# VH-VL binders against q96il0: the designs that were tried, part 164

Target 1, 167 residues: q96il0
Amino acid sequence: APERGAERRDTAPSGVSRFCPPRKSCHDWIGPPDKYSNLRPVHFYIPENESPLEQKLRKLRQETQEWNQQFWANQNLTFSKEKEEFIHSRLKTKGLGLRTESGQKATLNAEEMADFYKEFLSKNFQKHMYYNRDWYKRNFAITFFMGKVALERIWNKLKQKQKKRSN
Key: E = the ipSAE of ESMFold2; O = the ipSAE of OpenDDE; V2 = 0.75 times the mean of E and O plus 0.25 times the DockQ between their complexes.

## First folded at step 5 (VH-VL)

Design mt18 (framework fv_ebrasodebart)
Fold by ESMFold2-Fast, scan of step 5:
Structure mt18 (fold): chain C 167 residues (1-167), chain A 120 residues (1-120), chain B 108 residues (1-108)
Amino acid sequence: as target 1 above (167 residues)
Amino acid sequence: QIQLVQSGAEVKKPGASVKVSCKASGYSFTSYGISWVRQAPGQGLEWMGWINAYSGWTNYAQKLQGRVTMTTDTSTSTAYMELRSLRSDDTAVYYCARGEFYDSTYFDYWGQGTLVTVSS
Amino acid sequence: QAVLTQPPSVSVSPGQTASITCSGDALGDRYAYWYQQKPGQSPVLVMYFDSERPSGIPERFSASNSGNTATLTISGTQAMDEADYYCQAWDTSSDHVVFGGGTKLTVL
């Protein structure tokens, strides 16, 4: 539906974290948790003489972080919305109001909430399966490029040692 | 054979809405996203937004926020882009393009384009 | 102001190497992608992930991304390579995909 698409657009965040790392950082920096995904973004340090392989690895890690944050932001928003809808529906069926006499949100017992969790997991099984598949694929790629970068660094160190010995 | 086939050219009056379709075939529709990119006559490419074909999650260009809506119909493997409150400067060729499942960053297959002309 | 800057035109003789640049802060943090567009046709992906070439794209196409400048290189340029070329990246400041302004490659 158009309205559903508009609601998801307005509530779903996108893009990499907007946190500001310390100036002249020589290390990767970890920011505060994102409001929607609850994940802490990592700002990756860029070396002075970053190689093309190092740049490719860094970009892959940053894109994987963005993909991961977008997945969890969407998942958390979907869970929260469906949970509220479930609670509201069950309270209405019981003839109960949305608030207790003290003005707090009315709640369901653990047994009733278990029904929601089972339904939610079943409904989202395939989505989570695709997430896990892609997460493993991305981590395999990152590990592969990390290995290539490590070998490049070892080779460069060996070349420098040979250069010094020849002098 | 992977293909994206778009609906035909349209002529609209200022203030009207247009809805362009993009029918995908030859791949698992819900495993990819669809982006929409437009090109005004003699101008460059302008990204409009994308939609995740599995979740329906959308991300729209800030310039078009509030005027554009993207949807999908998984039963027909078709993506739609509706642009409202049309202006003369919305005259362009509109393309759909296939991208990554979560937040498309590149487009490997493109539709043939749909010319939308906005004039009185 | 353009987020990704390309020269408006580049001219080369047949058989020469064409070099098309794309500059912007986004390229230091995100991958560059390149598209070829011929008159009346849809764009075609010619390079992705900075330096990868899709199946079906001739070996004479190559690309790199160093610092904030991505470069598309066409070796032994042929008349059929005459087209508009667009670079693309993700722009975190606008939170969406951005394209360069395009470069018209003329082979004469």
Scores: ipSAE 0.000, ipTM 0.517, lowest interface PAE 12.1, mean pLDDT 80

Design mt19 (framework fv_ebrasodebart)
Fold by ESMFold2-Fast, scan of step 5:
Structure mt19 (fold): chain C 167 residues (1-167), chain A 120 residues (1-120), chain B 108 residues (1-108)
Amino acid sequence: as target 1 above (167 residues)
Amino acid sequence: QIQLVQSGAEVKKPGASVKVSCKASGYSFTSYGISWVRQAPGQGLEWMGWINAYSGWTNYAQKLQGRVTMTTDTSTSTAYMELRSLRSDDTAVYYCARGEFYDSTYFDYWGQGTLVTVSS
Amino acid sequence: QAVLTQPPSVSVSPGQTASITCSGDALGDRYAYWYQQKPGQSPVLVMYYDSERPSGIPERFSASNSGNTATLTISGTQAMDEADYYCQAWDYSSDHVVFGGGTKLTVL
């Protein structure tokens, strides 16, 4: 048995259970939603003759996906933690227990929760603005490299066409 | 001329706490994050954690969770790293390093380092 | 937890090409970063995003990442390049940065 406090929520080796594309895959695949971010990961196909530019684009897209996934996982965990702390604080102030007679979590009414949502949104407004700025920067970069890859592919087709005519 | 200037060397006894400072200049402090990386004598680099200079949002290395706290003071453009319950194997040079705003995937500028010696 | 493996030491003669490898399964899907550290000094970023060179780093420094092995290449190696070199990747599973064990480059 693992020592108390030494365990992580996802300590099992299979906790890294990733959806893998089938062996014969020649296309990108979309996996199941991540446990923490609730976003579906995309598993990118790697062509046998991947160009340096194509590799750079793939890595940029993969890094952006993982960045986005990590942001939302952290955001959701922060929201859940602060929500529980708020509820516990308010229930303690009222002299109420943390569980109902049925064993369910005790909750606050919608009016009381409105205070928490207002504070959470206000506190995180600037963070979300910076997230949106960086999200646009990353998407611009991806679009730029997608354009470069498209031009490379067009140029390669034109080269092949010219070579055929020269024969 | 981006600079990170750290506080001076510290000598501590086992069980004590140490707090190292890192003063940033030459850039918009709140537009980046700060990571802390340590290096035991003759050993390699070990990442300790990261803090967002704007929000105070932190992410700590798992094995240091519960012993480390990172903070910032935006009015002085200074980051702090406090390590508690010091052990002899915490003897190291501690570096602060500038990273990206939402996550420290890499480090483009480093402080000069602060030697922390834990000895009986 | 991801592991990056580097040779402990590499020796080259002045003017020769030095090659330092960094291997790990993570490198197939993640960018490699490289740092140079001279004795008594702070690390310096010498390569980022697999193959990009920061401003101020000499052109003789280059890098690549193929399969699960990243390589730092120093052409025309000079005595001033003698240092410890560390590779680094970002470990998404632990939200944790991982460094290689370091390679001591000796120029002789």
Scores: ipSAE 0.000, ipTM 0.508, lowest interface PAE 12.4, mean pLDDT 80

Design mt2 (framework fv_ebrasodebart)
Fold by ESMFold2-Fast, scan of step 5:
Structure mt2 (fold): chain C 167 residues (1-167), chain A 120 residues (1-120), chain B 108 residues (1-108)
Amino acid sequence: as target 1 above (167 residues)
Amino acid sequence: QIQLVQSGAEVKKPGASVKVSCKASGYSFTDYGISWVRQAPGQGLEWMGWINAYSGWTNYAQKLQGRVTMTTDTSTSTAYMELRSLRSDDTAVYYCARGEFYDSTYFDYWGQGTLVTVSS
Amino acid sequence: QAVLTQPPSVSVSPGQTASITCSGDALGDRYAYWYQQKPGQSPVLVMYYDSERPSGIPERFSASNSGNTATLTISGTQAMDEADYYCQAWDTSSDHVVFGGGTKLTVL
């Protein structure tokens, strides 16, 4: 049975890979690329005295990561499925089998695949534009909340200094 | 305005199947997912599953194990939920609801509900 | 039900503050959402992202989420606020949406 070590990787019911960072980490941890989305997941560190604002920022970052993971997992699965269907249809039209004599998966040449790639990109142009729009909106929101958290931390440090001087 | 309009009430016998529709309007259909939530008489809300209107990707509640299928028709901006092998305890009001993202989904707009009664 | 726990009922007099709690481990890592449902009607979103209020929801409605407990607060309750209230979160263990059992708010 493969060694799983301190880090473990699981597949959720949604089909997206999950992972467990080292328990003793006091900072954000970056995992290996997900099989389907090809993105590296980040497990966010939860400080012992997390403020409500810090919790809100962390939830927003976690939500954005999962949104990103779901989008690219779905996009990559759709691409792979449609590519396989296209190859199958073209081979069937040519009267060819799905496998070569050597048992390798039969493929099409670059010229034949060009039509698929052009159609796929054209078909998904609007979807990618919406993805970019939502990415900018989420990134702006994250940046805004990061600013609020930074201001809160500065304010708390100033309050801490005031208390030390009052004593 | 944004609205979700569901098909009318159904009366079914045990063992039958029911297919409920949910017609969306007032927004870009493929930019959102649709969840199905049911409510038995006098009971709370129970999530049944979710479908991405663009990709067709679905995720179903484990309790419904192979009995539910969710689909969409983007040409008519309509979502469908089919529940098979109906039992008397499937009697409920079935709602469709718009959700933005899978794991952070909340339901900002709801259909009016479809009463499905399963009785002999 | 172990996932999200709400009291079955809460009663307040008109003008008083109502507090409805929702407890579960998921709420420490995931957003809480709140819905109002009146008899014979569809649920209506009243709070989202722990503490945000949708357009059209009165300022009397507020919410918070601290640790594993989310709280919906209705100040100056009115007869029109009488309804069933449901909390909702994402359950990481099942990777699914979960609802609380619901709380019947009575204003009398």
Scores: ipSAE 0.005, ipTM 0.512, lowest interface PAE 12.5, mean pLDDT 81

Design mt20 (framework fv_ebrasodebart)
Fold by ESMFold2-Fast, scan of step 5:
Structure mt20 (fold): chain C 167 residues (1-167), chain A 120 residues (1-120), chain B 108 residues (1-108)
Amino acid sequence: as target 1 above (167 residues)
Amino acid sequence: QIQLVQSGAEVKKPGASVKVSCKASGYSFTSYGISWVRQAPGQGLEWMGWINAYSGWTNYAQKLQGRVTMTTDTSTSTAYMELRSLRSDDTAVYYCARGEFYDSTYFDYWGQGTLVTVSS
Amino acid sequence: QAVLTQPPSVSVSPGQTASITCSGDALGDRYAYWYQQKPGQSPVLVMYYDSERPSGIPERFSASNSGNTATLTISGTQAMDEADYYCQAWDTSSEYVVFGGGTKLTVL
């Protein structure tokens, strides 16, 4: 019987894609879509003179990315798993094989699949509602801190300008 | 009601193996992962590893690699953790805990714990 | 080896605000999770994804994660909150789960 390879199968590590930005990167780097979440991860550049407020903004963006990655990786994997289990169960009940004569995966008709989709959406409605709520809350917070960082930078430039005029 | 029920306490000699079971109920077993966490007497929590109940994929703590095996039986909604070559410092309460399908980083429901005592 | 550092103990009077910190490099890039454990009982998840509260956990529990330090805050602390509290994160270097050493909260 065929054995699973000695190396561990790919798994989503806490739902966040792991990647390394190109050498000498001095700006944010965007990676390929994560296998499980289908979202592109961003590796944030850390400037040498990062202020505490800038650090808070960057970490909030990183945490929001991880939260978003974890949510969608879990949802996509759960959907795919439950869909395949539903199809398998129904085909077994009908006494049918899991593969067609052409070697393709056997499928159910649209009416049977509609029952699955309706159940899945109903079961996950509250979870998706909370996702949307938290998505808006997190984006509001990011926008708010972006505003604070912008004001900090304006204030610092204003201080420099005022000092030059005073001297 | 979501519940994880573990097997009873075990007393083992050094060099023996122990296999702890964790029976899940009240949710779709294969839609979540199961992690194992142990706690030595008077000490903190130590993560041992997790298993995806659908795929059987496992990730073990490095220090236990080669001594631990985690499995599931979908037909009985039961997870198992086997620890081999037991030492006195393996004496601990062993917990199973539920995580999201790919979010092994948090545990929302815990079993009652299984005390494993390793003594000569 | 990543480590999460918690104070070994925190003492508060009933009705006071308790703050339990958890510090480590992993927290700069990863979510913090918090568990309450009473003597002879299993841990109970009290906070997840840095600041989210599970259903059934009182609103007096809140949490944040800023820089490399996560903080669990219990407002109006009650005698029933006396327990050991553990923070948890995922180690960005080793790709495994790490727990803090635990903080014993005493309400006197």
Scores: ipSAE 0.000, ipTM 0.475, lowest interface PAE 14.6, mean pLDDT 80

Design mt21 (framework fv_ebrasodebart)
Fold by ESMFold2-Fast, scan of step 5:
Structure mt21 (fold): chain C 167 residues (1-167), chain A 120 residues (1-120), chain B 108 residues (1-108)
Amino acid sequence: as target 1 above (167 residues)
Amino acid sequence: QIQLVQSGAEVKKPGASVKVSCKASGYSFTSYYISWVRQAPGQGLEWMGWINAYSGWTNYAQKLQGRVTMTTDTSTSTAYMELRSLRSDDTAVYYCARGEFYDSTYFDYWGQGTLVTVSS
Amino acid sequence: QAVLTQPPSVSVSPGQTASITCSGDALGDRYAYWYQQKPGQSPVLVMYYDSERPSGIPERFSASNSGNTATLTISGTQAMDEADYYCQAWDTSSDHVVFGGGTKLTVL
């Protein structure tokens, strides 16, 4: 398995694809799917007058994206590695080579692979349950801060309206 | 109660290796990262790396790459940090600490520290 | 080689407000975290996600992060607050945790 640092080098430093949105964009931009996680990264727009609360929300969203990217990159790599190990072990047990006569990678039939899939899903059930729990926890936090930012914007709008009326 | 309990102090000669343990209790071990942070006498904190307790994936500080290995034993909820080719400047208190997320983590619980002295 | 710069020492009288700064490029797009360490003890998390206080940390502790400078503020500083304080962030360029050099808070 690749080391954490080596895995990160295959993506942008923040753990996302090296997609650059057009300059002067006023909106979040969605990039192509990451090679390892197969998830599309979001490049967040940074307002020139970003408040501390808005910065906190953006950092939380970026952190959540990187956490999500890492989880699925690790999951996909683990699946691929264990699948290869399973196939190799089964072929070796049968006395078969790792390659066909045509030089292609040797494969197992659907019935044999079903055993691997059942074992993988069963083994990873608790991990996926923890992922879902943490995913909801993070999205709850994001929603909470989005609410705070919305209230801040409403308050600032009301303050500006009152200032204009009192002039 | 959440607790991280480390192995006892060690005295090693230059060129030797040391393996420090960190036994976790009171939480789901595989749901968190374990980080290792060291502190030379009278100096600041230096991050060494971390390990994902579920996957076993590691991320090591650049200057320790090739000398450090971090592992876990999920059956005993124990993390290990092995440092090889010890030098006198590796003398430090070594801490394990719990972190929740990859690259925006904070360390909410710390072990008591393990003093490793490297001297001839 | 991302660097978080802290003043080496800060001195305050009991009851005064102490401010400890932490500056570095990493703080512009990453959260700041703060730890308190007393002699012979393990570090203790006192602030996380720039300005959040863990359960059990007194309300006199607060923090902020603006631009590339994070600030830990202790209002009504008490003798028990005398300790070394370290800031922490993630350095995206190296995929590493980075700590500040530490600030010794003296309460005279």
Scores: ipSAE 0.000, ipTM 0.498, lowest interface PAE 13.0, mean pLDDT 81

Design mt22 (framework fv_ebrasodebart; at its last look DockQ between E and O 0.01; V2 from the best seeds 0.00; counts 0 for: pae O 4.9 > 2, placed apart)
Fold by ESMFold2-Fast, scan of step 5:
Structure mt22 (fold): chain C 167 residues (1-167), chain A 120 residues (1-120), chain B 108 residues (1-108)
Amino acid sequence: as target 1 above (167 residues)
Amino acid sequence: QIQLVQSGAEVKKPGASVKVSCKASGYSFDSYGISWVRQAPGQGLEWMGWINAYEGWTNYAQKLQGRVTMTTDTSTSTAYMELRSLRSDDTAVYYCARGEFYDSTYFDYWGQGTLVTVSS
Amino acid sequence: QAVLTQPPSVSVSPGQTASITCSGDALGDRYAYWYQQKPGQSPVLVMYYDSERPSGIPERFSASNSGNTATLTISGTQAMDEADYYCQAWDTSSDHVVFGGGTKLTVL
């Protein structure tokens, strides 16, 4: 028999955002939260004279954003499904129906839901550790290239000052 | 030492299914993803899909969606790729390749390849 | 149409610099990755994240990405570098990995 982790699970759609950043923006713009990941997308400004180093930084940030959104979209789908299954299981154990007498969804109180959150976090601890490993790797790279871009900009300003001084 | 060892060559008739295995060793299997890439004789590389070894999340190439299934068995550190409704143009060397834990975008180690021949 | 376009072949003499290009809109927003494949062998990752070299890959291999064109450069090309080279990127429109058509590098 296949292990729990061996079962096929299709990736969640990241959601196609149709919200565009304001036209003629000269800086990065943040959008509304994505339907699936609940993370706000960042639309990166691309300067006309983007250096190779600036392009590398922008790509790293964009790729990391997309990676992060896909991970959390899948995590949120897993959370929602397991939460619903937990609620249904607990209601059946109590001899309660899935709906109240008024026809609304039956729910659990906050104390009962705390058991679910504890179980979910414990179950997903290893996955989140692997995610954090890659997240730290990506953030180290982003920070490193941000530093390089800052140094490049300082160097360019120094070159411009030197040219102005020689005139 | 990191290794991906694939199952042996297969000869299948049109309409049959094939299941190729990829046994990983030398690393924590569930902390990485596995992609499947095929190469028809004399042709280039074609990405088929990716599976997360920890939870089994998959992402399949649109062209193959509905015909391909990827699975893993963490107890044996083995990934599987099953391709159904085989046609002659599915004749290719099939590779498994290790990628990032989630949403593999590059492949640092590759299996030796499995030749699948589909002929009548 | 091809998402990533590579020249089908490039020829150099031993010791010359080989340049292999890969062009596509995806490369403006996503990283390029490069693989070397020798006859009868599996692909080997030679460059990742546009310009990073994996451990074990000779320093004569370098790469860049500018605009929509990624370039793999092999300085002082050796006979052992003769192989097919494939670029790779993530295609946002199809939400999956795509490979270039491959470039056969001949060292004569």
Scores: ipSAE 0.188, ipTM 0.694, lowest interface PAE 4.6, mean pLDDT 83
Fold by ESMFold2, look of step 6:
Structure mt22 (fold): chain C 167 residues (1-167), chain A 120 residues (1-120), chain B 108 residues (1-108)
Amino acid sequence: as target 1 above (167 residues)
Amino acid sequence: QIQLVQSGAEVKKPGASVKVSCKASGYSFDSYGISWVRQAPGQGLEWMGWINAYEGWTNYAQKLQGRVTMTTDTSTSTAYMELRSLRSDDTAVYYCARGEFYDSTYFDYWGQGTLVTVSS
Amino acid sequence: QAVLTQPPSVSVSPGQTASITCSGDALGDRYAYWYQQKPGQSPVLVMYYDSERPSGIPERFSASNSGNTATLTISGTQAMDEADYYCQAWDTSSDHVVFGGGTKLTVL
């Protein structure tokens, strides 16, 4: 089910965000909203002694974030392009220019723009259904592995406590 | 070492059923899924379906819907695939392969394969 | 239903670079995965996530995915690389796995 979360190069501009977490951070870090997706990225901490289960959870969270950001960056770009095309097309059928007499971009009234929003949602309904399916699958898996990691950490702490008592 | 070890070859008549086992070792069985892939003689790979090893959720290829059942036994780390109402074109090598917990994305470890021959 | 198209065969001389292509609409929005299968053996994953190499796969294996075409590349091809190669992707609309038809790599 995963989309190409790691391959966002052709759909969203690279390097637009300049968020940098602190060097040698011991914690996950939440960055500012991405310009294109409007989502706040998480920058994940990689500990030196990361267990295989912890690594699996971290990679799943990273790949899910990349997948989610790529989806919304692509949808936002498509929305912007199709919105401008719709406005341009409707202004042309009315014999109007792309600019008002004040030089600002001409636009359509709210009733006319409602037609665009209905058409855009209809065109993208199936794609959003697949997105929602994959989102729920991924978040269920993340929750499951968070629970497994929590149990692993409790068990390791108990092993260390038992070793100290026997010494 | 991660390994998937399958049950032995089987010879069946048309209309019968076959159940192939796949025993996993070397990893946390309930943290992954199992896919089944078959290969008819001289042919390419055909995906049959996937099962979540913890919850038992399945996704079957539409072609096989109604004829295939996949199960797991977490206590023995074993996956099973049963194919019913066998036809001669079901003759193939049947592979189990490890996939992701939440779906069947790619297959990083494969069993040795089980030849199932369906003939009159 | 997505289709992944591969050439049926590719021949190379030892030490040369082999390239195997895989084309299909699913590759535009899903990762490509590659498997090697030698006669009488199980498939082995050799590339995943378009361009990443699993642990234990020689560095001479590389891959890419651009547009609707994925490419598996083997540099310095050796006789042991002679095998069938399959590409694979997830088909979003059917929620099914799809395999390419396979490519026989021959090392002359």
Scores: ipSAE 0.276, ipTM 0.693, lowest interface PAE 4.2, mean pLDDT 84
Fold by OpenDDE, look of step 6:
Structure mt22 (fold): chain C 167 residues (1-167), chain A 120 residues (1-120), chain B 108 residues (1-108)
Amino acid sequence: as target 1 above (167 residues)
Amino acid sequence: QIQLVQSGAEVKKPGASVKVSCKASGYSFDSYGISWVRQAPGQGLEWMGWINAYEGWTNYAQKLQGRVTMTTDTSTSTAYMELRSLRSDDTAVYYCARGEFYDSTYFDYWGQGTLVTVSS
Amino acid sequence: QAVLTQPPSVSVSPGQTASITCSGDALGDRYAYWYQQKPGQSPVLVMYYDSERPSGIPERFSASNSGNTATLTISGTQAMDEADYYCQAWDTSSDHVVFGGGTKLTVL
């Protein structure tokens, strides 16, 4: 019985950008836009003497980035699929084929596509609301930890200055 | 089921006019065009023209310009073809057909045909 | 105005392959469509676009296009396939639909 090749469900590749920053980099790098999410990934620099707070901030930023990449990759894929289905359905309803007489792929006009966009936005409204909510929560947390790290750095600088004055 | 039902056979004298009807069912009438094709006895298919039911524009075969008028009634999902100044060579079976009227034109559903006989 | 040219007749033995050609400038880069018509009946669409078959059309029907020539192929021809076959295209220059002259397929 020939093994029916499992149709590799094009699972949106986990958008780990294969972008690798230079090994000697001492700062964060921004990669090119990801093919699926269209978001630019950030490669976070890891200091040799990273504090626990700095590490926590970095991890939170990284997790948030991954979450964002996955969301948009999936959203874009869904959008593309639904768009194609809409076009095909609409063409069929109009009695139009998938190809024109010139052999080109048949398309809908801007007005017809406006209906698709409206429907798509309506259908995904709740999903977008949840995304926005979670986006704000995550960014608030990041900002909070940024503040903590900033304070820690100031404190450490002050301690170092005091030690130099006592010697 | 999609159906095109045409009016019955007609016998006309030369110089008269004939109006053939084609009632469509089973689909959105406004979404498709209707073409008319005739076939003289023992001859091939001849395209006469088409009408866009939504936009209301028509395109007629050059040979029939001025003699043919195609119309639609969206309320009854019915297409009409009127041929004026009938001649003996207009004797044919007349078909209505559903077709695309945008970039692709083929006929996926046909009426049963209407025989129009022009005789003195 | 015979823009599409077909052979007037084609004969084939049962089980053999029948080929019907349709040639004309209107085909060029445009699709050919094929219709079957039996005596006393309305035409039936048998092929559209490159190789698309409407529902209910047997797989033995196929079509191909090359340049200005379209070909309808019926493999394993059966007695029931005896009919007139018409090719059709849209002529972009005149914005008219054009039919071929038709081919009578006889199954001997």
Scores: ipSAE 0.027, ipTM 0.589, lowest interface PAE 4.9, mean pLDDT 87
ESMFold2 (binder alone), look of step 6: mean pLDDT 92; pTM 0.947

